# Designs tried in a protein design chat: VH-VL binders against p32459. Part 7

Target 1, 195 residues: p32459
Amino acid sequence: MVTVVAETLTKESFEEYGTIISPDEEISRMQNLEKGANQGTAIKLLQVSQVENKSTSKVPNWNLFRCFPQPHLNRVFTQGSNQAISHSIKVLEKHPCSTQTFVPMGRTSAEVAYLVVVAKEIGNKPDLSTLRAFTCLGNQAVTYGLGTWHAPMIVLGKEEHLDFSVLIYESLDPDRPEKDCVEEHYSDGDVCIII
Key: E = the ipSAE of ESMFold2; O = the ipSAE of OpenDDE; V2 = 0.75 times the mean of E and O plus 0.25 times the DockQ between their complexes.

## First folded at step 1 (VH-VL)

Design s10 (framework fv_sotevtamab)
Fold by ESMFold2-Fast, scan of step 1:
Order: C-alpha cells, then structure tokens, then sequence
Structure s10 (fold): chain C 195 residues (1-195), chain A 124 residues (1-124), chain B 112 residues (1-112)
C-alpha cells in the first residue's frame, strides 16, 4: 500500500522524471525581458523541453487526447485548498523508445487543470518508492522522460473534458504494441494519491 | 454487494411525463457515471444519456435530447431519469447502468452493473 | 453514430459444441495510441437486465466462466463460447464505447 500527497509542479521538482514547459517560471528566470523576436512582439525561449527518440520511426506524431475527469475529480482544485481528495491509480505506463509530451488546450494559468503521477524504474517495473504526484496548471506542458513510468492523463476541474496535443515517436505496429507502450496494473487502493 | 434498485412499473397516457429512480448501494455513488438505457419490447438496447453524480454533468443522445432529463441526489445515492412528452413508441423497459471512466480518448465505457429495469407502458 | 451489426441474428447450437457470434462496427473502435478496442459483450436472459461478459474486446469480467472469450480488432469482433451449457441460452449484444455508446441488434442463442 503506497500513498503520496500531490505537490505543485515546478521545473525543479520534476527534473528527475522529465521536463516541463512552464512559461511563467521560464520568464521569471530571465534577466532580459526585451521582446527581441517576431519584429519586437515576442520573447523567444529556446529548448524549453527535451524530446528523445530511440524508436525506429524518424517522424514524430501529434496525437489528440480528449480526456474526461473521473467523477470524484470533476471539481475545482486550487493551490491552498484544504481538500484532501483520494485518487487510486490503476495503471502506470512507460514508453520505452520515446519521450511523450502533453500540451493542454483551453485552460488558463489560473486553474489547476490536471494531475501527473510518475515513478522511476526498477527491474523493468515502476519503483513505487520513487512515486510522486504533481498538480499542473492549465498553461503547463509535461514531457515524460525515457523510462519514466506515468499514469494515463488525469484531468481535474469542473469542465467536461480537457484536450491535449500529444507529441510522441511511435511505430504503431499492431503486432508489436510493447515497442510503444508497456503497462503495470494495480488493484484499487494499492497506489493512492491525495490531492 | 453492488446493487442498483429501480422504482416500479408505470402506466402513462401519451403526452405525460414519467420519472424513474435508481437507488445504489455497495459502492461510492460519486465514483462512477450512471447511464440510462432504453429497451423497447423485443428490441435492442439504446443509450439515452448519463450523469456524473459528483458534478451533475449530463450528456444525452440526440434522439432523446429535449425530452430526457437525468439528475442525481448524492444525499440519498439515487439517480433519476425523467422522460417527457411520452409517445406509444416510448413503451419500453428502462435500465440504469453503472459505467466506469478513464481519462483517455473516450468519455464512455462499458456497463458493469445494471438495475432490474422499469417497465413504462404508454397507452391511451 | 457508429453502427454495430451482429451476425447471425439467431443461432442454434448443441450442448458441448462451440458457439460463435460476430460483431462488425461501421468504423474502427481501436484507439491506436493506447492500442485498445472500445468493445464490450453482454448476455441477456428473458426478464433480466444485460450482464457484462467481456470488455476491451477480450478482457473477461470477474466471475465470467473461461468458456467465454472475445477476439478481434478494429471493426471485426467475435464472441466465442467454447462448449455450450444450457445456462448460456440467451441474447448476446456487442457494444462500442469509442464514441457515444451504441449496441448491436442482438444474436439469439438457442439450444439445438
């Protein structure tokens, strides 16, 4: 039985599991905020996430995920809220040959929009002693690193759904699904997140 | 044990409204969607709509939209389906059915537990 | 809507023999990113509600006997009962949940 409390997603807190695109954090780290790009109308930050490909495919896919909140999670979550909502994780998955990036569409930086649950690997299985959970704002994108086990996307908030643009290198070989995704399943209550 | 217990049979006139209840026990009501399915005598199954009991959020099949209203009362662990402007073609057994959900591509799933059904007869 | 078509409409099988029921969807119910088929099978006996047998095309629901199995992918699916028992006489329905749920018209399985 493992229980972890969700924490706020930051570049620093996620660095052992992958990278994030966090615009407000990136901007706060800059010394010069001059709009030097797009003819004086943009601040351009390079290489804000790391994408890696070890698959046989040379071309990435943009997939669309329309994600629906589970009933007990279809509610407002805000930083500083004293809600202690428990969520049981039923599966963790890994993409052996590619990073996977989720970019949310249609939520703002003022909203906690989704939950990311990750673990490192031990013996080709999730290492539950490294399990962590993060609450993510509507303007933050997450890239899971190679070998990082993660829960299928979990959305929060009062909306009926949240769409994600999802970047991944994948072979889509129906005879070899394990090249693209490997899963480990858990019984209800064995792995719990407190939000 | 998981149980979905529906209200009893109803006989209605054309143009009337019927409201059927589905009381659940043996699980946390707000952890699953509640769906409603119509089965006309000797016919197949037709999905009508669903509710998320935690949020009150509903979705309806376009065929029933405008006539069907699904609600949930979390204090009594009871879901309701109200069908208005009844026609003779609405004569059917109505089922409530529990559906799990996930955060993947589809907001819909299979139905793992069903109520016993409520026969609604619409005749003049 | 995705249209689900079952074949045959009715089937008579002797006790101990294999029963095979087919289900075809008007478009693929396979989500390529997770490689899952959004397809379920139900059993309905007279006067009773439907009972879930199979989900994700091939996963057997808890308590369902091993003689029931599901197979197929994309648009073509099969429910197999390896050795018919008297209690298996029922109407069987397939259902997709890739989009707004739709059911096949049903296959009536009778004992020959």
Amino acid sequence: as target 1 above (195 residues)
Amino acid sequence: QVQLVQSGAEVKKPGATVKISCKVSGYTFTDYYMHWVQQAPGKGLEWMGRINPNSGGTKYDPKFQGRVTITADTSTDTAYMELSSLRSEDTAVYYCARGPYYDFWSGYRYFDYWGQGTLVTVSS
Amino acid sequence: DIVMTQSPDSLAVSLGERATINCKSSQSVLYSSNNKNYLAWYQQKPGQPPKLLIYWASTRESGVPDRFSGSGSGTDFTLTISSLQAEDVAVYYCQQYYSTPTFGQGTKLEQL
Scores: ipSAE 0.000, ipTM 0.507, lowest interface PAE 14.2, mean pLDDT 88

Design s11 (framework fv_sotevtamab)
Fold by ESMFold2-Fast, scan of step 1:
Structure s11 (fold): chain C 195 residues (1-195), chain A 122 residues (1-122), chain B 112 residues (1-112)
Amino acid sequence: as target 1 above (195 residues)
Amino acid sequence: QVQLVQSGAEVKKPGATVKISCKVSGYTFTDYYMHWVQQAPGKGLEWMGRINPNSGGTKYDPKFQGRVTITADTSTDTAYMELSSLRSEDTAVYYCARGGRFLEYSYYMDVWGQGTLVTVSS
Amino acid sequence: DIVMTQSPDSLAVSLGERATINCKSSQSVLYSSNNKNYLAWYQQKPGQPPKLLIYWASTRESGVPDRFSGSGSGTDFTLTISSLQAEDVAVYYCQQYYSTPTFGQGTKLEQL
């Protein structure tokens, strides 16, 4: 039985599980706001996320995920406030040979748009002692690191759905599907997130 | 029995605001989307928008966006449609209709209110 | 927006004869992932709200007589009334729900 309280997604808090693209956080760290790119019309920030590939495929796939909120999560969540809404995790999954990047489409930094739940690995299973949950703004993207266990995407907010552009390397070997994805299942109430 | 009962006919002047209610019974209000449809005299059906009563989330047709507001009160199982800045072209029968179970997003409308006539005249 | 176009605008059919109403969408309303057509048909009599007849292009709503049938896929759909009854005199509308809902302009069915 494990219960964790969701916290705000930041580059520092996520570094053990992967990387994030967090535009407002990146800009707030800059000493010089000179628009030196695109002939004076852009600020270019390099290497804001890291992608890794140990699969047999050299070509990445762009997949589209249209994600729908579960009924008890289809409501407004405010960044930094705990509304004591409990969510039970049924599955954690891992992509052994590739990072996986989720880029949300059609939301802004004005509201919390999705929940990321992650754990590190122990003995080829999720290490629940490292379980953490993060509330994510509509303009933040996440990249799960190689070997990072994570819950299938969980959408929050009043909207009907949230679309994600998803980058992953997949071998798509029908004889070894475990090379692309492995899962661990949990009973209701065994792994809970408080939002 | 599933029923949607709407408020009575309204007569309004141009520039006024009208608010129509739709009280539901016979099912769990938060399990289905509630839609509003306009039908001008002798014309066809025009979708205005919908609400998810569970979340309060709304979606509007661009033609009505900025003038229409759809709300829901889960304590009384009642949906509302408010249309502002009324014009003579807004003279129509307005229907509430249930369509799509939550997370199904299949907006065919299986139960309809009786309709509310709104007349906009000087 | 997906534009729904019905044909004919009106038709007159004798009691006991077949009535056929067509509906065309400006783009496909077939969703390949679930193989469903997001298309419904409604009947509206004067002074009454619309009544759902068919959904998923061919599924009859509970209580709708079996003389009503829906067919078609993708962009071309048909509502058929196999043997017209007097009570079937009404305006019929198709509706897509693949995207933001839109209705056809309506087909007025009259008795000859």
Scores: ipSAE 0.000, ipTM 0.450, lowest interface PAE 17.9, mean pLDDT 87

Design s2 (framework fv_sotevtamab)
Fold by ESMFold2-Fast, scan of step 1:
Structure s2 (fold): chain C 195 residues (1-195), chain A 117 residues (1-117), chain B 112 residues (1-112)
Amino acid sequence: as target 1 above (195 residues)
Amino acid sequence: QVQLVQSGAEVKKPGATVKISCKVSGYTFTDYYMHWVQQAPGKGLEWMGRINPNSGGTKYDPKFQGRVTITADTSTDTAYMELSSLRSEDTAVYYCATGYRYYFDYWGQGTLVTVSS
Amino acid sequence: DIVMTQSPDSLAVSLGERATINCKSSQSVLYSSNNKNYLAWYQQKPGQPPKLLIYWASTRESGVPDRFSGSGSGTDFTLTISSLQAEDVAVYYCQQYYSTPTFGQGTKLEQL
């Protein structure tokens, strides 16, 4: 039985689990805000996410996830507040041979739009002592690092769905599905996140 | 332990209305949809509809739409299914069921509704 | 609506022998984004509610004996009981949850 309280997603807090694309956070940290790209109309930020491939596939896939909030999560969550809403995690999964990047579509930086739940590995299983949960804004994208255990995408908010563009290298070998994804399952109440 | 406890058997005349309850314990009522499933004697399972107990939002199968009403009382952790304009072909065992989205980990014991003239 | 069709309607198997039940969906229940088949199997004994055996086509529910296994992908699915026990005599249903839930018509498993 493990319970953790969700915290705000930042580049620093997520660093041991992967990388994030956090445009407002990234821009606020820059020393030079000159619009030096696109003929003076853009600020260019390089290498904002780490995409890695250890699979046999040479070409990445863009997948589309249309994610629906579970009934108790179909409500407004405000960044920095704690409504003490409990969410039980049923599955943690990892992609042993590829990072996986989720880019949300159609939400703003003013909204908490989704929940990311991650853990490090011990003995080829999630290390629940390292379990952390992050509330994510609608303009933040997450890249799970190689072998980082994570919950399948959990969406928050009053909208009926949230779409993600998802980048991954995957073999899609039906004889060896464990090359692309490994899962660990939990009973209701064994792994809980407080939002 | 998760339990779904349904109200007892009902005998109704054609044209009547029946209302069946399903009281839950052992989990947070508002965390999952509550579904209702009909099973006519000697036949298979038919999904009737569901409620989101947190919002009160419902969805019904077109076969039952207009005759079925599903409600939830969060103060008593109880879901209800009301079926109106009863016909002999509505004679069936009715189950409440819940689980992760739309597969069903937990089922009520069933309520037999007999419609006879 | 996705139509679920089981075969056979009934099956008689001797104790200790393998039982195989098939389920076909009218359209794919494989969601390509998560590579999961939205397919469950239930066991129902007379006078009892259905009991979940398998979800996501091949994941065995906690407490279900390992002689039960699910396989298949897309539109064609199989429930296998590797060595029939007397307590396995029941009606078995497949169910898709890719869209609005629908069940197969059921397969009655009897002891030969």
Scores: ipSAE 0.000, ipTM 0.433, lowest interface PAE 18.2, mean pLDDT 87

Design s3 (framework fv_sotevtamab)
Fold by ESMFold2-Fast, scan of step 1:
Structure s3 (fold): chain C 195 residues (1-195), chain A 120 residues (1-120), chain B 112 residues (1-112)
Amino acid sequence: as target 1 above (195 residues)
Amino acid sequence: QVQLVQSGAEVKKPGATVKISCKVSGYTFTDYYMHWVQQAPGKGLEWMGRINPNSGGTKYDPKFQGRVTITADTSTDTAYMELSSLRSEDTAVYYCARSYYRGSWYFDYWGQGTLVTVSS
Amino acid sequence: DIVMTQSPDSLAVSLGERATINCKSSQSVLYSSNNKNYLAWYQQKPGQPPKLLIYWASTRESGVPDRFSGSGSGTDFTLTISSLQAEDVAVYYCQQYYSTPTFGQGTKLEQL
């Protein structure tokens, strides 16, 4: 049995699992806020997330996920406070040959919109001693690193759904689904997140 | 709660076409592949094909020589399986069954089955 | 295609006794990257659709009694019912999902 408490998503806290696109955090860390791009109307931040491709695919796919909150998670969550809501993780998955980036659509920095659960790999399985969970704001995107185990997307909040634009390199070979995605399954209560 | 509800039994003549529906509820239709499995009377299970409802992409077992067509209607959360040029050997119960689209093709939920009888 | 062969075709077991059903694949269904066997077991009673019992060769589906267990790796797999109950009388199928899904021919389990 493993239980972890969800923590705030930051670039530093996520760095061992992948990268994030966190606009407000990036801006807060800048020394020079001059609007040097788009003829003086934009601040351009380069290479804020890393994507990798070890598959035979030459072109990435943009997929759309419309994600619905599970009933016990269809409620308001506030960044930096613990609601003491427990969520049991059934599956962790990884993409052996590609990073995967989830960019939320239609939510703002004013709300906690989704939960990211990740672990490092040991012996071709998730290393549960490295398990961490992050509450993510509506304007933050995550890129799971190559070989990072993660839970399928978990949506939070009172809205009916959250859409994600999802970037991945994948073969989509139905005879060999394990080339794109491999899974590890858990019984109810074996892996729990407190939100 | 997850439910897969199939259309009712059909009786067809040799050479006819049958179209069976599988209406889903209780989950996001586009997050799961829908598969169709044939079970002839007193025999085992045989995979026929699948559809990804999100893309419309299909894969079929070549045994049916292009006689099988699987479609999906995301506006009604319904998958369809059409089998043409029916023969007496096609008399069977047909099941729809789902598998997670980013996961492996084992089937956690099945429809109740639709009996198709081919007789003259 | 991967061919799945079950043994025996039929088995009669007394209530409270152990039932063992075997399944052999024509090639390995073990994926080395995740060390998982792509094998599932189903129970089918007359007039009903198959019901998932076990996936990943040994993981029990939620709600399935703990008397059901799966074991094996690579090409040789076993479904065990430690103490047969009357409601366990059914046909059991193994299924591989390492490639395009294929099922074993089924094992009919009867009460002796």
Scores: ipSAE 0.000, ipTM 0.433, lowest interface PAE 20.5, mean pLDDT 87

Design s4 (framework fv_sotevtamab; at its last look DockQ between E and O 0.06; V2 from the best seeds 0.00; counts 0 for: pae E 16.1 > 2, placed apart)
Fold by ESMFold2, look of step 2:
Structure s4 (fold): chain C 195 residues (1-195), chain A 121 residues (1-121), chain B 112 residues (1-112)
Amino acid sequence: as target 1 above (195 residues)
Amino acid sequence: QVQLVQSGAEVKKPGATVKISCKVSGYTFTDYYMHWVQQAPGKGLEWMGRINPNSGGTKYDPKFQGRVTITADTSTDTAYMELSSLRSEDTAVYYCARDRGYSYGYAFDIWGQGTLVTVSS
Amino acid sequence: DIVMTQSPDSLAVSLGERATINCKSSQSVLYSSNNKNYLAWYQQKPGQPPKLLIYWASTRESGVPDRFSGSGSGTDFTLTISSLQAEDVAVYYCQQYYSTPTFGQGTKLEQL
């Protein structure tokens, strides 16, 4: 049995698993930079998240995911206030040959909108001793690094769904499906997150 | 218990068609690829093709030049291999075999008992 | 397609002695991204279907005795039986599954 408590998503806390797009963190680190983009109507931040392709495909896909909260997660969550809600993880997956970026659409920066669960690899399986979970705001995106084990997206909050735009390189080789995705499955209660 | 049970031996004339069944029990049929392997008498193993029972997608060895059709019936958990335009060199034992997926390197961990097909004048 | 060539075609070994069977592929079966060799070994006794012994070139299938071991990488692979038992008399096949699967021609192992 592994149980972890969800923590706040930050650039620092996630760095072992990938990169994130976190606008408020980026802007908060900046001192007054007025020389903007779009003739002074935008602040442009460069290279905020890193994509990588080791697949045979030269062209990435943009996929659309509409994700739905489970009934016990269909409630308000706040950062750092520990709701004492338990959630069992039934599967972790990895993409060995590409990073994968999830960009949420339709939630505000003040709202905890989804849960990210990740682990590093040992051998060809998730290393559960490195398992971590993060509550993510509606304006934060996540890029899983190459081969980072992660749960399918878990929606939090009272909204009916959360849409994600998803960027990934996929080889789509019918003879070698493991190049795109590998899964590991768990029984109820073996891997749990406290939110 | 996991089992692959094949249909019984067949005797056919040249030019005929044979259809061999492979009935699955003890695991979820649609979770794993099913392969077909030919073994001529006193000879080695030769891969013929495979099916993904979930999607119906197939792939075949070019050697059989489209004479092989592999299908799956998910309502009865049964895979089929049909070999048409039979020739005397098609006399062989035919096996179905399960592929356990990535964790086992797509190796064939469970095999059917084999079906002898004899093609004679 | 990838051609698999085994050597020798037949081999006679005394009980308790070491048996070595070689397998060579016409192309590498090592996938560099996961560092795995897509190679398996099978045992087949007369009148029986093949039985999986080794996958990923060196990983023993559950229930396979410790005397069986696989080694090698890329294009050159070896199945070793450290101490031959009477029940090990069989034909042995290597198989690649890096691409469309192909088998070696088989190696007949007999008791000397």
Scores: ipSAE 0.000, ipTM 0.468, lowest interface PAE 16.1, mean pLDDT 87
Fold by OpenDDE, look of step 2:
Structure s4 (fold): chain C 195 residues (1-195), chain A 121 residues (1-121), chain B 112 residues (1-112)
Amino acid sequence: as target 1 above (195 residues)
Amino acid sequence: QVQLVQSGAEVKKPGATVKISCKVSGYTFTDYYMHWVQQAPGKGLEWMGRINPNSGGTKYDPKFQGRVTITADTSTDTAYMELSSLRSEDTAVYYCARDRGYSYGYAFDIWGQGTLVTVSS
Amino acid sequence: DIVMTQSPDSLAVSLGERATINCKSSQSVLYSSNNKNYLAWYQQKPGQPPKLLIYWASTRESGVPDRFSGSGSGTDFTLTISSLQAEDVAVYYCQQYYSTPTFGQGTKLEQL
């Protein structure tokens, strides 16, 4: 059994698993990569995240995910409560030939919107000793690094759903589905996240 | 040939620290967990901990937690086990062992030759 | 953690006879997701490291003689040597790797 406590997503904390786009962090730093844009009405920051492609496809797919929080993950009933929530992970997956980017849509930095669960690899299996979980704000995007093990998206909060624009390279080879996605399954309670 | 070669026998005083090495050859060091096992004279095998040489991730048995440190040097394909605050009960042969992983049925298929650590005043 | 208990602690068997060693786990080491028993058997001779004999409870490691076999599921396992040879005199350990690895206390097999 493995249990981890969710922590706040930051650029630094996620560095070993991929990259994130965290607007408030980026703007606060105002690195040398920033440029004025739109005749002074915007700030443009370059190369804030990294995408990698080792698939046979040269064109990425923009997919849409509408994700629904599980009942126990709705924060409406926990309002005013300090009780921790336990969530069991049933599956971890990886994309061996592509990064996968999730961009939440329609949320702000004022809300914790989703949970990210990640692990590094040993052999061809998740290394649960490296299992970490992150609470992500509504304006933060996550890019899972090449081969990073991760749980399917877990939505939190009060809203009925959260939409994600998802960028991924896919070979879509029916004879080799593992090129696009490999899964590792767990029984109830084997892997638990405390939120 | 796949093999694990451990450093030589050690004699230490109580309170001292010992560091044992396990050099890997014949396979990719970073692809497999490396475990350490303690065996006191005439006694059974006791798991101490493991490391993912690729990620550096470790797990320890609570019995050794706080005194044992397992590390890996990928540049030399060498795993290390450091045990501090040595006591007489730590007198034992220590083994490094490769975990074969899920695809090949787990279990410890390759073992070092063992390193005797003697703790005596 | 999962406690492994072997029985007997020691036994003596005549050459050519069957040797049976039992191992019991405090919890099931059968993983429901893949229906595999995370159980291994090792042989250790004096002055040598343990040698892997059986994994997944019943699969022989390469090079292990056919006289060695593993059986069982869940919490009860058995290592059988169908016809004891002189070179089989050793201490045998069961191990679970369902969770944090743990070993049985060992069974000393001697020749009568």
Scores: ipSAE 0.007, ipTM 0.532, lowest interface PAE 11.6, mean pLDDT 91
Fold by ESMFold2-Fast, scan of step 1:
Structure s4 (fold): chain C 195 residues (1-195), chain A 121 residues (1-121), chain B 112 residues (1-112)
Amino acid sequence: as target 1 above (195 residues)
Amino acid sequence: QVQLVQSGAEVKKPGATVKISCKVSGYTFTDYYMHWVQQAPGKGLEWMGRINPNSGGTKYDPKFQGRVTITADTSTDTAYMELSSLRSEDTAVYYCARDRGYSYGYAFDIWGQGTLVTVSS
Amino acid sequence: DIVMTQSPDSLAVSLGERATINCKSSQSVLYSSNNKNYLAWYQQKPGQPPKLLIYWASTRESGVPDRFSGSGSGTDFTLTISSLQAEDVAVYYCQQYYSTPTFGQGTKLEQL
């Protein structure tokens, strides 16, 4: 049995699992806020996320995920709130040959919109001693690093759904689905996140 | 009991087409890939292609140069392999075989009894 | 295509003695992300279809006697029969499933 308390998603806290696109965090750390792009109307931040491809595919796919909150998670969560809700993880997956980027659509930075659960690898299985969980705002995007184990997307909040634009390199070889995705399954209560 | 039962032996002339059936029982036909393997007399095994019975999606070995067509009929739980423009070197026993997917190493665990196709003038 | 080469092409072994069959792949069939070798071994007795013996290079199929064992990794693999029985007279094939399936040419095992 493993229980982990969810923490706020930041660039620093996530760096061992991948990268994030966190606009307000990026801007807050800049010393020069000059609007030098788009003829003086934009601040352009380069290379804010890292994607990698070791698959046989030459081009990335943009997929759409419409994600629905589970009933016990269909409620408001505030960033930095106390431990109130327990969520059991059923599966962790990894993409051995590609990073995978989730960009939320139609949510704001005002509320926690989704939960990211990640682990490093040991012996080709998730290393549960490295398990971490992050509450994510509606304007933050996550890129899971190559080989990072993660839970399928978990939506939070009172809304009916949250859509993600998802970037991944994938072979879509039906004979070798494990080249695109490998899963490890857990019984109810074996891996729990406190939100 | 899982079984794959193939149609009987065929004798064909060069240039003809042969269609072999493989009827499954004892498992859910749409849950497993079905493969076809050729074995010429006294020779080794050559993979020809496979079908996903759930989607109808096929994959073939280029060696058969578009001459092979694999199909599945989910109403009768039967897979078919059609080989056209037959040549004398196509004389062989043809097997259907099931793979068990990732957990079992995509190994071919259940095989049909084989169908001998003889191509002669 | 990954080419599978077996050695020897044939061997004769006395009852109760050890038989060893080798298989070499033209490229590695070890998948680094799951650390598994995508290799199987089959037995084909005269007049019968092939029978699965070993998968994942060393995992014995259910119902297969423990005298059969598989070993090796990457490009070099071995099937061992620790004590030959009369019913083991057959042709043995290795097969990779790392990519499009390919088989070795077969090794004919005969009783001496």
Scores: ipSAE 0.138, ipTM 0.669, lowest interface PAE 5.8, mean pLDDT 90
ESMFold2 (binder alone), look of step 2: mean pLDDT 93; pTM 0.950

Design s5 (framework fv_sotevtamab)
Fold by ESMFold2-Fast, scan of step 1:
Structure s5 (fold): chain C 195 residues (1-195), chain A 119 residues (1-119), chain B 112 residues (1-112)
Amino acid sequence: as target 1 above (195 residues)
Amino acid sequence: QVQLVQSGAEVKKPGATVKISCKVSGYTFTDYYMHWVQQAPGKGLEWMGRINPNSGGTKYDPKFQGRVTITADTSTDTAYMELSSLRSEDTAVYYCATRGLYYYGMDVWGQGTLVTVSS
Amino acid sequence: DIVMTQSPDSLAVSLGERATINCKSSQSVLYSSNNKNYLAWYQQKPGQPPKLLIYWASTRESGVPDRFSGSGSGTDFTLTISSLQAEDVAVYYCQQYYSTPTFGQGTKLEQL
């Protein structure tokens, strides 16, 4: 029984759980904004996320997730606001042998589009004392680090759904599904996020 | 240059409330947690709680929960720690500290504020 | 809460000699995803706020003399001062930041 207040997703705040692709933060950190790529029409930022593979598969999978907001979350959220909307987490999962990157499709930097909830591991389960929650803009992508526990994708906003392109290395061994994904389940009210 | 400047020493009676300020300069106030740490005379360091100035979200150590309130005013880049129902054992130096958000230790500290609780 | 325990509570060391302070955490503070130990060491002199010396168990903060070094992993950590200087007389604290921050009880380092 823990309650955590959601905070704005930033590169610094997420470092211990993984990496993020955050275009406006990356651009704001640059000393030189010259458009040196694509014959003067682009700014190219290298290695903005860290993807890792400890699985037996050498080929990554691009998966598609179409995610639907729960009714109480199907509303406008503004970045940095304290709304006092409570959301109970039912599941945390981890991918022990691969990072997993979620890239949202069809939302903008003007929208708080999804919620990321993460925790580190103790033993073989989530360490709830390290639990954190982040509100994410429509132009931010998240890469969960190896073994980082995280909630299944939680969509916010008035839209009917949000699609994600999802990159992961999977062994897809039917005899050892725990190599790709393990889950821990929680009762209603045991793990709550205030948005 | 990054600096945390705390308000001056306070003398309070038992049962009173004290409110200490911590004004920040040299960085973006909303980018880092602000922590509060208590140090009683001749004792070690005890974490009291923290605030995320961007969201107003707080987390407190159970030992202080119910008596401590941490707030932030983004218009003045100032964090506050309010401790109520003061007892003589609350006599301590109180520090604000920042940049220790899981990934680093707390590398920027205020100068400390001495709170004396006496009858 | 992760409990941090330091040993010894106090020690006296002659100038130029090695000082060793130990810190034990009640659970591992090593995070497997980034392979980092979430452990810091602080120095505190009378009347001053704590000063960060070491983070990530072994990385020296900018401006900290190289006679200070941190080592260890998981639950057992050590701060070493290779050759004690007079200015090193202080109380030293370990701190974990794997979860909500907790400090060790402190080790008082005195000159013999």
Scores: ipSAE 0.000, ipTM 0.460, lowest interface PAE 16.2, mean pLDDT 86

